# Designs tried in a protein design chat: VH-VL binders against Thymidylate kinase (dtmk-1). Part 38

Target 1, 218 residues: Thymidylate kinase (dtmk-1), of Caenorhabditis elegans (q22018)
Amino acid sequence: MATDQKRGLLIVFEGLDRSGKSTQAKRLVESINKKSTESGDASSSPSAVLQAFPDRSSSIGKLIDQYLRKEIDMDEHALHLLFSADRFSKNQMIRDNIAKGIDVICDRYCYSGVAYSLAKGLPEQWVRSSDVGLPKPDAVLFFDVSPEVAAQRGGFGEERLETATIQQKVAAVMPTLRDDAYWKTVNADGDLDSVEKNVFRIYENLDREKPFESLEKI
Below, E stands for the ipSAE of ESMFold2; O stands for the ipSAE of OpenDDE; V2 stands for 0.75 times the mean of E and O plus 0.25 times the DockQ between their complexes.

## First folded at step 16 (VH-VL; framework fv_benmelstobart)

Design z6 (from w6 with heavy chain L29F; at its last look DockQ between E and O 0.87; V2 from the best seeds 0.85)
Fold by ESMFold2, look of step 16:
Structure z6 (fold): chain C 218 residues (1-218), chain A 120 residues (1-120), chain B 107 residues (1-107)
Amino acid sequence: as target 1 above (218 residues)
Amino acid sequence: QITLKESGPTLVKPTQTLTLTCTVSGFSFSSYGVNWIRQPPGKALEWLGVIYSGGSTNYNAAFMSRLTITKDNSKNQVVLTMNNMDPVDTATYYCARKGYYGWGDYFDYWGQGTLVTVSS
Amino acid sequence: DIQMTQSPSSLSASVGDRVTITCKASQDIYDYVAWYQQKPGKAPKLLIYDASNLETGVPDRFSGSGYGTDFTFTISSLQPEDIATYFCQQHNSYPWTFGQGTKLEIK
């Protein structure tokens, strides 16, 4: 039957490792689905889903996972293209969920892919071009954490992209990808609960009536 | 430090086109949107439009038929073009930087403004 | 368009006084209100965004509060250099709109 249901939102969480972004992405999905249940929406599908990139459970993602865990080596151009392919493998799923009124919350997206490849010294024009055509986010929530607060947070892991040197280079590159028409900077220095409240306010205010678009540039 | 400066003609005749340039320094122009706001003498501020760091624009509907905002990354300049000026358009024109955190456009740094008088 | 109604239009107070200015939005704007100080012949200066977040370098005597439609700006102890017009601005929805201002004078 005919529906008046609003479209879903594509919301991307970006930031350096240990910025709190993954925790906040999970909290946002939980909050959306909790409020949907409390409002009596008895849909057979959730109101929001979480999509992490890379998807380490897929065939493409398993190769990426092996690289990240130092089990294999790989040409950095090939790795960049595998990350991009991993995102495109979810292209239709994202578009279908949006059309159904389901919000898609991505933990990382093409901005991570571009930033890490630029940090490794790959050619800028080449790395920026491979993700053109992906769904355009309604918002990119960029988690900005001060060096002082980041230093208090422990534990860069042992994966290849978690070293202090790579993180420093990514921190220098990521701002060059910002488009403040739809990037919203989140002050991640606060405690997790206060950041969660700020994230939810941004989410509630996003415009579902704007056309859903594809990225034409990164 | 962070600086925005408006430049252009201070007197414009009715029906002429106004062109104002905002020159910025002290911050990454590729990371911040720039808004244009005007203030008629003794009256409230009025938002005209914005060009975001990625190049997209948004205009106040009251002016959108006459208004174009563009930017030149090589010169760190934002250009306001406003057609068919009328005496009611007499105002001080400001460019202002979009704030870094959170939602929407609030304006953390402003140019000193330039008074544009529209008269015969 | 969201109308921002500011009260009072002018205010006269003594050095050391607590000063309060109110701004009312024509619809719910969460806490997306900024407050500015504008001295004669000068550009506005941002004091507060998100209703209560003090901009860097702004003295602690300035504060703001509110949520929804009703917002308050306070100077806890008025100083001679605070003579200015103060105004609110909503940053919830296009077009961004401003209050008409409160002219603050020292007695």
Scores: ipSAE 0.817, ipTM 0.906, lowest interface PAE 0.6, mean pLDDT 90
Fold by OpenDDE, look of step 16:
Structure z6 (fold): chain C 218 residues (1-218), chain A 120 residues (1-120), chain B 107 residues (1-107)
Amino acid sequence: as target 1 above (218 residues)
Amino acid sequence: QITLKESGPTLVKPTQTLTLTCTVSGFSFSSYGVNWIRQPPGKALEWLGVIYSGGSTNYNAAFMSRLTITKDNSKNQVVLTMNNMDPVDTATYYCARKGYYGWGDYFDYWGQGTLVTVSS
Amino acid sequence: DIQMTQSPSSLSASVGDRVTITCKASQDIYDYVAWYQQKPGKAPKLLIYDASNLETGVPDRFSGSGYGTDFTFTISSLQPEDIATYFCQQHNSYPWTFGQGTKLEIK
């Protein structure tokens, strides 16, 4: 029964560390939910949920977290598969929310996982295959930040993957994953409010009538 | 240096099919979509369609029944085919790269264009 | 389709003059407007995107503004090399559409 209700959107925030993506993802969710509350009409004003990857509160995410905090070592292949497993563990949740008309906002997704693994020198075909079948984003908001601006932002260097070398390699790989049919590059050098406005405009222009699809390739 | 170059016939007879090829260099085909735009002599620009980096396409509805865009990543080429050409289709045809930032398609790099005349 | 109404169709100005071209959209398109310069016999060149973002390498005498339906393109000090036809384009919704163009000449 074609429920007259518009489906939710899957929006993914991607970018290097300190690109501001996490902050903006949170702000988007807050803005969506605020509007929903004010309108009183669930059909015209959707709600949203925030999902970060990895989910460091889950069993799988905790293992990943231990690795990132340098508490444990792990084979790079195993790590890659754990990241994929972490995303797939939320597969049903994402699909259920979208079917209910709830927007799912993701802080990082499969593209980060693939980019980091490729940057580490893992086989390309293998790395790109593990996340096939995940929900396909309606939009990937890629936060492009200049090195100069990123360097001014605090908190860099505490985790295993927060090194200049790794970040540079990831930065070089990420464009190779781009499908500009649904990738939207956001200039992340601007102030928080300007970037937020840009993100929101993109969000408002997304098409909810398009079929919801799964990733066939990465 | 980023370059796009259109190639193909410059004269087409009515009802025949136009085939144009856009050859690109200086950037990765896997990262940027390529658009086709035409301009009749002395008139405004008209967007025809696009093929994105992932291979998906979108067409102007006015041309959808006649227009096909394909790409060959190994050759760095995009091909436009337009059926049932008419004298009204006489125009300079451009291929142009999709801009990198923001929403929608604006065009940051253009080919030099090729004038296609439809005449008996 | 979104209509982009550009004005004026033609303009003549002196070197050093401030030149203004306007484009009106048939619906609200936020700031998703690009401006192009096309010299005779040449392909269009991108000058501005997102209504006000200057493309890399473009002189700062070129600028754009606007939000919603009304957009403005400005040359702060007209130079001889600026003789061209200028076009606005909306990049908000398919199909992408252009204004009619403004032919700029120097007196």
Scores: ipSAE 0.874, ipTM 0.931, lowest interface PAE 0.5, mean pLDDT 94
ESMFold2 (binder alone), look of step 16: mean pLDDT 92; pTM 0.943

Design z7 (from w6 with heavy chain G55D; at its last look DockQ between E and O 0.89; V2 from the best seeds 0.84)
Fold by ESMFold2, look of step 16:
Structure z7 (fold): chain C 218 residues (1-218), chain A 120 residues (1-120), chain B 107 residues (1-107)
Amino acid sequence: as target 1 above (218 residues)
Amino acid sequence: QITLKESGPTLVKPTQTLTLTCTVSGFSLSSYGVNWIRQPPGKALEWLGVIYSGDSTNYNAAFMSRLTITKDNSKNQVVLTMNNMDPVDTATYYCARKGYYGWGDYFDYWGQGTLVTVSS
Amino acid sequence: DIQMTQSPSSLSASVGDRVTITCKASQDIYDYVAWYQQKPGKAPKLLIYDASNLETGVPDRFSGSGYGTDFTFTISSLQPEDIATYFCQQHNSYPWTFGQGTKLEIK
């Protein structure tokens, strides 16, 4: 049966490691779901869901996880395609939730995948093409944090893509992927509560009446 | 140093097409949108439209039928084309860069502006 | 379209005075207001966005506040170099709209 409920929003959180984006993505999902229960008309279904990429629990994501933990090596083209496949494995789940009026908050998306592969030196046309056809975000919240603030939030992890050298290369590439028609830059140097308020305000002002689209280019 | 500069004719006859070029430096058009704003004599500033870093455009409905904004990233140029000019369109025309943070379009760097007079 | 009504249209003040300029939006725009300074013969300069966020390099004597429909811009201690026209702009919804401006002069 057709529903008259407004569609969900696809909101993507991007940023370098320790930008606070993962914490903020979790807080946004919690805030949306808390407000829906406080409105007194909550069902057993959530109003928002969190989707991290890569999904390390899936069969594709377990291969990616082994690579990131330095347990296996693989060709960088194969790795790029595995990251893309991991995102496409969630394609229908995302579209189904949006159609049901459920917001999908992604912790990383194709912009991370493209940025890391370009930082590794893979061919640009090839790298940009693999994620075409994924759902287009209603907004990309890009978390911009100074190196000083990022360092204060903890040390670097031991995983393959967490080095300062790779992060610097990704930071140089990421602006070339920006489309400020729907990318919103969040100043993440502030305290987490202030950043959270700004994130929620952006979320509330997003337009659910615009058509839900697919990416035609990246 | 971030700069924007408008160039083009300063005098246009009624019914002619106005073409203004905004030349930018110190930032990439692949990263920042550029807006066009005008100020008629004695009136408030009016927003005309924008071209975003991903090449999509949005126009003020009041001008949409005769307004086109295009760009060439390799030339660092944004071009405003406005058809069927009328003396009412006499104004100083500015291009301005979209601000980096937050919601919506506010304008962190502006060109110096160019006065366009529409008269016979 | 969202109308921005700015007040006063002009004012004169002495060096060291506290100066306040207001903008009223015709509908709720959260805090999505920017403030600009334009000196004679110069390009506009962004001072504030999101009602209260000071742009990099702008002196601390400039400040802004407000939420919803009523917004204020304040110069805490007027300096001679602050002679300019000041105007607000809403950045909540298309089309972006501006106040008429306030011409500030030193007595």
Scores: ipSAE 0.802, ipTM 0.903, lowest interface PAE 0.7, mean pLDDT 90
Fold by OpenDDE, look of step 16:
Structure z7 (fold): chain C 218 residues (1-218), chain A 120 residues (1-120), chain B 107 residues (1-107)
Amino acid sequence: as target 1 above (218 residues)
Amino acid sequence: QITLKESGPTLVKPTQTLTLTCTVSGFSLSSYGVNWIRQPPGKALEWLGVIYSGDSTNYNAAFMSRLTITKDNSKNQVVLTMNNMDPVDTATYYCARKGYYGWGDYFDYWGQGTLVTVSS
Amino acid sequence: DIQMTQSPSSLSASVGDRVTITCKASQDIYDYVAWYQQKPGKAPKLLIYDASNLETGVPDRFSGSGYGTDFTFTISSLQPEDIATYFCQQHNSYPWTFGQGTKLEIK
């Protein structure tokens, strides 16, 4: 029975560390939910959930977290597969929410995983294959931040992958993963409110009538 | 330096098929979409269609039935094919790169354009 | 389709003058408007995107503003090299559509 109900959207935030993507992802979710509450009609105003990758509260995410905190070492292939597993562990949740008309907002997704692994020199075909079958985003919001602005933001360097060298390599790889049919590059050098407004405009323009698809390639 | 260049026949007979090739340099087709836009002499610009970096396409509905856009990333070429040409299709045809930032397609780099005349 | 109504169709101004061109959209398109300069026999050149963002390398005498349905393009001080036809374009929804153009001449 084709329920006349519009599906939810899958929106992915991607970008380098300290690009402000996490903050904006949170703000988007809050904004969506606030509007939903105010309208009183769940059919006319969607709700949203926030999903970060990795999920550091999960069993898999905890292991990844230990690696990122430099508490343990791990083979790079194993690490890549753990990140993929972490995403796939949320596959059903994402699909269920979308089917219910709930928007899923992701802080990072498969593109970060692929970019970091490629930056580390892992085989390209292998790296790009592990996440095939995941839900395809309706939009990837790529936060493009200048190095100068990123450097002014505190907390850089605490985790294993927060090095200038790694970030530079990841930055060089990211454009090669771009599908500009659904990638939207956001200038992240602006103030929080300006960026938020931009993000929201993009969100409002997304098409909920398009079929929900799976990733066939990365 | 980023460049786009249109090539193909400049004269087409009515009912025949137009094939234009856009050759790009300075960027990868795997990273940027390429649009086709035309301009009749002395008239406004008209968007025809696009092929994005991931090989998906979108067409203006007015041309969808007779327009096809393909590409070869390895050759840095985008090809436009338009069937059943009519004198009304006489225009300068441009290929243009999709802008990098924000929503939708604006065009940051253009080819020089090629004038295509449809005449018997 | 979204219609972009541009005005005026033509104007003449003196060097140093402030020039203003307007574009009206048939529906709300936020700030998703681009402006182009086209010199005779040449391809259009991008000047502004997202209504007010100046493209890299474009002189700062060019500016844009607007939100919703009404948009404005401005040249603060007209230069001889600015003789061209100017076009607005919406990049909000398919199909992408252009204004009819404004031919700018210098007195």
Scores: ipSAE 0.846, ipTM 0.924, lowest interface PAE 0.6, mean pLDDT 94
ESMFold2 (binder alone), look of step 16: mean pLDDT 94; pTM 0.950

Design z8 (from w6 with light chain N92Q; at its last look DockQ between E and O 0.91; V2 from the best seeds 0.84)
Fold by ESMFold2, look of step 16:
Structure z8 (fold): chain C 218 residues (1-218), chain A 120 residues (1-120), chain B 107 residues (1-107)
Amino acid sequence: as target 1 above (218 residues)
Amino acid sequence: QITLKESGPTLVKPTQTLTLTCTVSGFSLSSYGVNWIRQPPGKALEWLGVIYSGGSTNYNAAFMSRLTITKDNSKNQVVLTMNNMDPVDTATYYCARKGYYGWGDYFDYWGQGTLVTVSS
Amino acid sequence: DIQMTQSPSSLSASVGDRVTITCKASQDIYDYVAWYQQKPGKAPKLLIYDASNLETGVPDRFSGSGYGTDFTFTISSLQPEDIATYFCQQHQSYPWTFGQGTKLEIK
């Protein structure tokens, strides 16, 4: 009875720019923490945390941020490895939170990293290999938004990876990364509140009794 | 354009092994899971199992000791193998594509089905 | 295993009638119910998933509702081409299970 704490869940949010995924990731974390407070849990730590990738505040992330803001250039292989290193720098933190019963909600993960590098024409086997060994998500929520709805949201093209050409290539690659055993496609054309309800429903139904695993392939 | 087609023997003797092939077109097996479902004459549909786009499988516990589902993405084929067939296994066998949105497996495209009769 | 109890087992109705079919789940399945149409000699066709979401290309005379354990499928105005057997299916947890079906006949 003294250690009757269920493990946390690793939930990854993926999708193209303007899909609403970042907003929904924040809303899910807020909803989990609100419900935990209402349930009377006295833990000094939150019940869920948000982890965005890249983490632009870290040493690795500052270099990635400079690249994305067009302040520096670098070899595309080096960039790919920096994104992967950024994710692995959080590997133990993720595993520790899961073991402690804290859900980790990731805004982007290795699937973004692989998709962008493949869209740039980097070698497929090499690109897919670098993130093997990261924690395996309990679910990947892939936010699918129609071109019509995405166009209404605006704001494209300010950072290096935000061009329509890159986004189109990424959209063509993403289906090859999908594993529908644990990827859940979210219809993001609806209003934010209806999408939020669907996301929370998926979250509630995830199985905490399933073993927590590492990725063996991507 | 999306199609699934079951092929294999229509008559199997008791104790023999059934092998059915589902050939798909209009979508990639690297993107969508494929389920096998059967319908005994005059009875409800029964889910047998699934192979997901990443290659993992899940089987209905009632059949799992006798079932194997495999696939070859390059050939667009999913193969059902069911050992130790019995007359009660007489049914129309379908392969079906896992739906794109949301939670769990519902089946957005089905093959025409193939009737398999198990008799001496 | 989650049992899906479908009723009625058969219906007879006229063109233009409103038709209602129900399914009850043996436990809470949220809204994870799909509905299928199966015409004689043909494969099932998906009409609805998540209790109320119409699949692409399905006419709006078809609708579904429900949450928890009680689910309803409705044809608002029966057409001649709607003659078929209709099935519910839960997609909440393994093994995926089906109702026994409702045969819909004209007259």
Scores: ipSAE 0.799, ipTM 0.902, lowest interface PAE 0.7, mean pLDDT 90
Fold by OpenDDE, look of step 16:
Structure z8 (fold): chain C 218 residues (1-218), chain A 120 residues (1-120), chain B 107 residues (1-107)
Amino acid sequence: as target 1 above (218 residues)
Amino acid sequence: QITLKESGPTLVKPTQTLTLTCTVSGFSLSSYGVNWIRQPPGKALEWLGVIYSGGSTNYNAAFMSRLTITKDNSKNQVVLTMNNMDPVDTATYYCARKGYYGWGDYFDYWGQGTLVTVSS
Amino acid sequence: DIQMTQSPSSLSASVGDRVTITCKASQDIYDYVAWYQQKPGKAPKLLIYDASNLETGVPDRFSGSGYGTDFTFTISSLQPEDIATYFCQQHQSYPWTFGQGTKLEIK
């Protein structure tokens, strides 16, 4: 008997560094969970989990973290594959949560990985192939921030990929990866509360009755 | 500069198939969805369907059985095919680009439109 | 389908006047409303999206407001070049639907 239980949603936050995506992803999860606890009906109100990529607490993520902190050097191909491996390491977790009706909110996903690698000049067909088979997001919330606003936000430049040159190249590549059937571009220049409200409205409009699919292409 | 331009026959006989082509410039079809909208003379606008940047389509249920939208990214062209045309289908047909921000489809750039008359 | 009921169907005003057009949705659509200007023989032009966001390049005399089911489009000071038919459109759910339009004329 196909349990009438609605599946969870996979929502991915993408955007350049300092776009505010991490903060908003966290706030969305908190908001979803708060509502779930208040309703008292676990069947009618979804819960959510937050998953960041890379997972810097995992074995693979730690290696990536060392690279990002400039502690080690790595072949760009190897790095790309490690990022993919990091995502695939969470493949079952994502699918299990979705099947249980739990929303999975991702801070970055395969699009960042592909965009950065392409920006570095790696072969396009190869780069776009490594993440095929991952869960397909129900929505990609792309945080579009102006360079002027991003520059006002502190902490830029500490990690290897936080350079103006790299960010500009990534910014140019990202639009080539979007599928506007499920990509939702969020103006990230607004204040925190306005952006949060927008994110939540998008979340509320997502369809939980659609089949859960895997990525066939990037 | 962003432009869209509709082309095709302006006269169609009843029961025949309409084929319109939308040629775009200033942006890539791999990045933006294109919608088809029509407007009968003196009447309101009616959304027909969309083809998104990834190639997926969605149609107005009222036209789903008659309507097909395809594209060729390399040619910057979107094609509308509508079968079994009737005089009631007489309208100006527009292709329009999907807006960039937010939820749903609003239309930020439009073609000039092409008047299609269905008559014997 | 979501119905967008627009009012009035026609309006005549003087240059410099404040003009208001309303659109009512048949259900709650949050703030997902766009407004268009269509001049005679021309394609519609986007003015506002998400009920209140002014499209780039559009004069600031145009504005929009509303949330839920009731939406308002306003021209703060009517100009001669504003003679057109105006349409609301919901972009909350398929199929996308338009209001009937408001024909605006200058006295």
Scores: ipSAE 0.825, ipTM 0.919, lowest interface PAE 0.6, mean pLDDT 94
ESMFold2 (binder alone), look of step 16: mean pLDDT 93; pTM 0.943

## First folded at step 17 (VH-VL; framework fv_benmelstobart)

Design a1 (from w6 with heavy chain N58T; at its last look DockQ between E and O 0.92; V2 from the best seeds 0.87)
Fold by ESMFold2, look of step 17:
Structure a1 (fold): chain C 218 residues (1-218), chain A 120 residues (1-120), chain B 107 residues (1-107)
Amino acid sequence: as target 1 above (218 residues)
Amino acid sequence: QITLKESGPTLVKPTQTLTLTCTVSGFSLSSYGVNWIRQPPGKALEWLGVIYSGGSTTYNAAFMSRLTITKDNSKNQVVLTMNNMDPVDTATYYCARKGYYGWGDYFDYWGQGTLVTVSS
Amino acid sequence: DIQMTQSPSSLSASVGDRVTITCKASQDIYDYVAWYQQKPGKAPKLLIYDASNLETGVPDRFSGSGYGTDFTFTISSLQPEDIATYFCQQHNSYPWTFGQGTKLEIK
């Protein structure tokens, strides 16, 4: 009656724009699923899934997307709550995948939401409270890239949150959100293959036996 | 610029409780975890435990029944409490900052240490 | 607990010599090894983490290598100020554990 299937891991990728984190998140998901196929797993379910935040294809995400592309204006409190709502819209799906032994790799999470809202000057206690209750990551991989390297990647910033001023403020806020019990800083100035190997070693070393928890604070 | 300093008693009697304070400067306890490590005279270093930047703790199982690590971010202080001291606990006690990059705890800045002698 | 077996326990070398110290882990720890220098009466100083990453401000005569269970620390040209005890430490799994040390002296 007992099963030997271990739970999935919730792994969050955070970092400034153009840190390479999105590429690395995709590579990790691909690597996990490739190794599962090579092991002859007959399951039709993937061993890992990618969840990007915001999900720009959802109703909530379309509003966020319009704001980011400068098509609409929005009160900053409303925007913060829309980002939070977008994450909570995936709450049950994340928990269900974890329970089924499926890893969930998030490209951004509540730490982005908090950092950008604090950078905009919103009240700290209010900003930190809205995401309490989300699933707690087993690890946050924070991609640390120099501003100079980040500026060279991906060309010019066109969206509302991509200005140098906002990115600088976000970089100043992020250290205050760090909990180095489960945040792992990744040096992202190197080549993509080297970073990928470091990310995979961190993934392999994560403990699936600890309880899956909810965030009590940000 | 970055400093850690251990303070507290240098002589403790068997069965007493040891309390050591690590005072830090040049970095924030809200951003970096602090570990406690000891070195018995002429012996290898022994890791005791850690308090992470978010406030959670992990202890070496060999000591966990009698260790408590707490902190006060506003005072820049991390406090080690170790109950029921025994002469075998005689050691130099260090606090050390968790390194920034990568996996696990390695220690990039150390206090100078304080020798604690446990004897009657 | 992961045991770190360090060798040799002591050695003497001349200024300018190449010095090599090894650590062996009781299980695979990837490259999660740090190396420290400890002078008498002083705290350890971090030299290397992740087996081969030199900490900022550490001279490049110090180096490290290894993966899995076998790790090597090298001083390419020994200097008088390098007299110390050197320790390895694994940072793969709790509890963090240390080698017994290598006492290095200039003969």
Scores: ipSAE 0.832, ipTM 0.917, lowest interface PAE 0.5, mean pLDDT 91
Fold by OpenDDE, look of step 17:
Structure a1 (fold): chain C 218 residues (1-218), chain A 120 residues (1-120), chain B 107 residues (1-107)
Amino acid sequence: as target 1 above (218 residues)
Amino acid sequence: QITLKESGPTLVKPTQTLTLTCTVSGFSLSSYGVNWIRQPPGKALEWLGVIYSGGSTTYNAAFMSRLTITKDNSKNQVVLTMNNMDPVDTATYYCARKGYYGWGDYFDYWGQGTLVTVSS
Amino acid sequence: DIQMTQSPSSLSASVGDRVTITCKASQDIYDYVAWYQQKPGKAPKLLIYDASNLETGVPDRFSGSGYGTDFTFTISSLQPEDIATYFCQQHNSYPWTFGQGTKLEIK
């Protein structure tokens, strides 16, 4: 597409539960959109959309949500595939927005899905294969939070996967998924404003001229 | 303990190719990028290039035409190949690990460096 | 390329003195500056990253500040073991670039 317009960015927030990633993802979207509105020039100031995974409002996401809330049980393989399906259900949306120059900010992505399934002992090759073909992020903002700080944050333990054992296993797996070419580790122990500023600086430094790619491997 | 160690020839003839190996321990190359940096005697540091944990590489444009960086994760080794060496390329060559936090590459662990002299 | 202009090129101070080194970037690089200590015959050692973050294990007499184009590295109380050459480095954009260094000696 010979369009002089720069493409949108795909930015993914990853991290353990209660790392503050959801809050910061929302703040980033708000900040981007605020600037866009103030400039009046979409070419110079992009807009952004927020996409959480799972999308608990979708048909697939509702099933996942029921599992997470301990309302239903599910085979771990089925659960993994549902998470993948949930992400793929947004595949076209992501690509369309990127093509229009709209930034897509994701609260969790395929890395969480893979990490949790691996932590549960599912076959590695199978787990890593299900999300191949999804849009490749321009950046993964990995929120690294200390266990002490995370424990102080409310709401931990309410959902099925919010256990110390699971979180520890996930924490051990997540670094094995990292590609530090586009993974950016954010110290999540800091105050909200400091972390926000850091996230925004990272955002501003991302290169929109690079080709938009699909995940070939995870 | 995290360690990096450079190994290879310390003397290279002009127009020949330099091959250096960086052997790492205490961390996985699948999780951390490794950079190559050199320092001519009595001069400032110069960044050459990087190979990231995922295997992608980025080079300083000044060296791109004659520099290649590869790695073998299973051997914990990163290899620098630089063609057409010149006396001006005489320097201590370092491999260094990419820092963990934030944007860009800063270098949190360094090898001891190896002095490479280019001379007839 | 981003140029990092470091000053001074050399300085001599007494034990216990406050030492200040500056780096100026040729463009705005936010707070993406690292500082290194290099002792004679040794590899550089990371002291500061992101302009002001102290690397783990580094004494708190070392500090950094700055944002945009002007950056400062400080030793609050110079110790004998601090004899070294110090370098700034920008980690904002490729290629990563270093200052020319400051050789610090003790009187």
Scores: ipSAE 0.862, ipTM 0.928, lowest interface PAE 0.5, mean pLDDT 94
ESMFold2 (binder alone), look of step 17: mean pLDDT 93; pTM 0.947

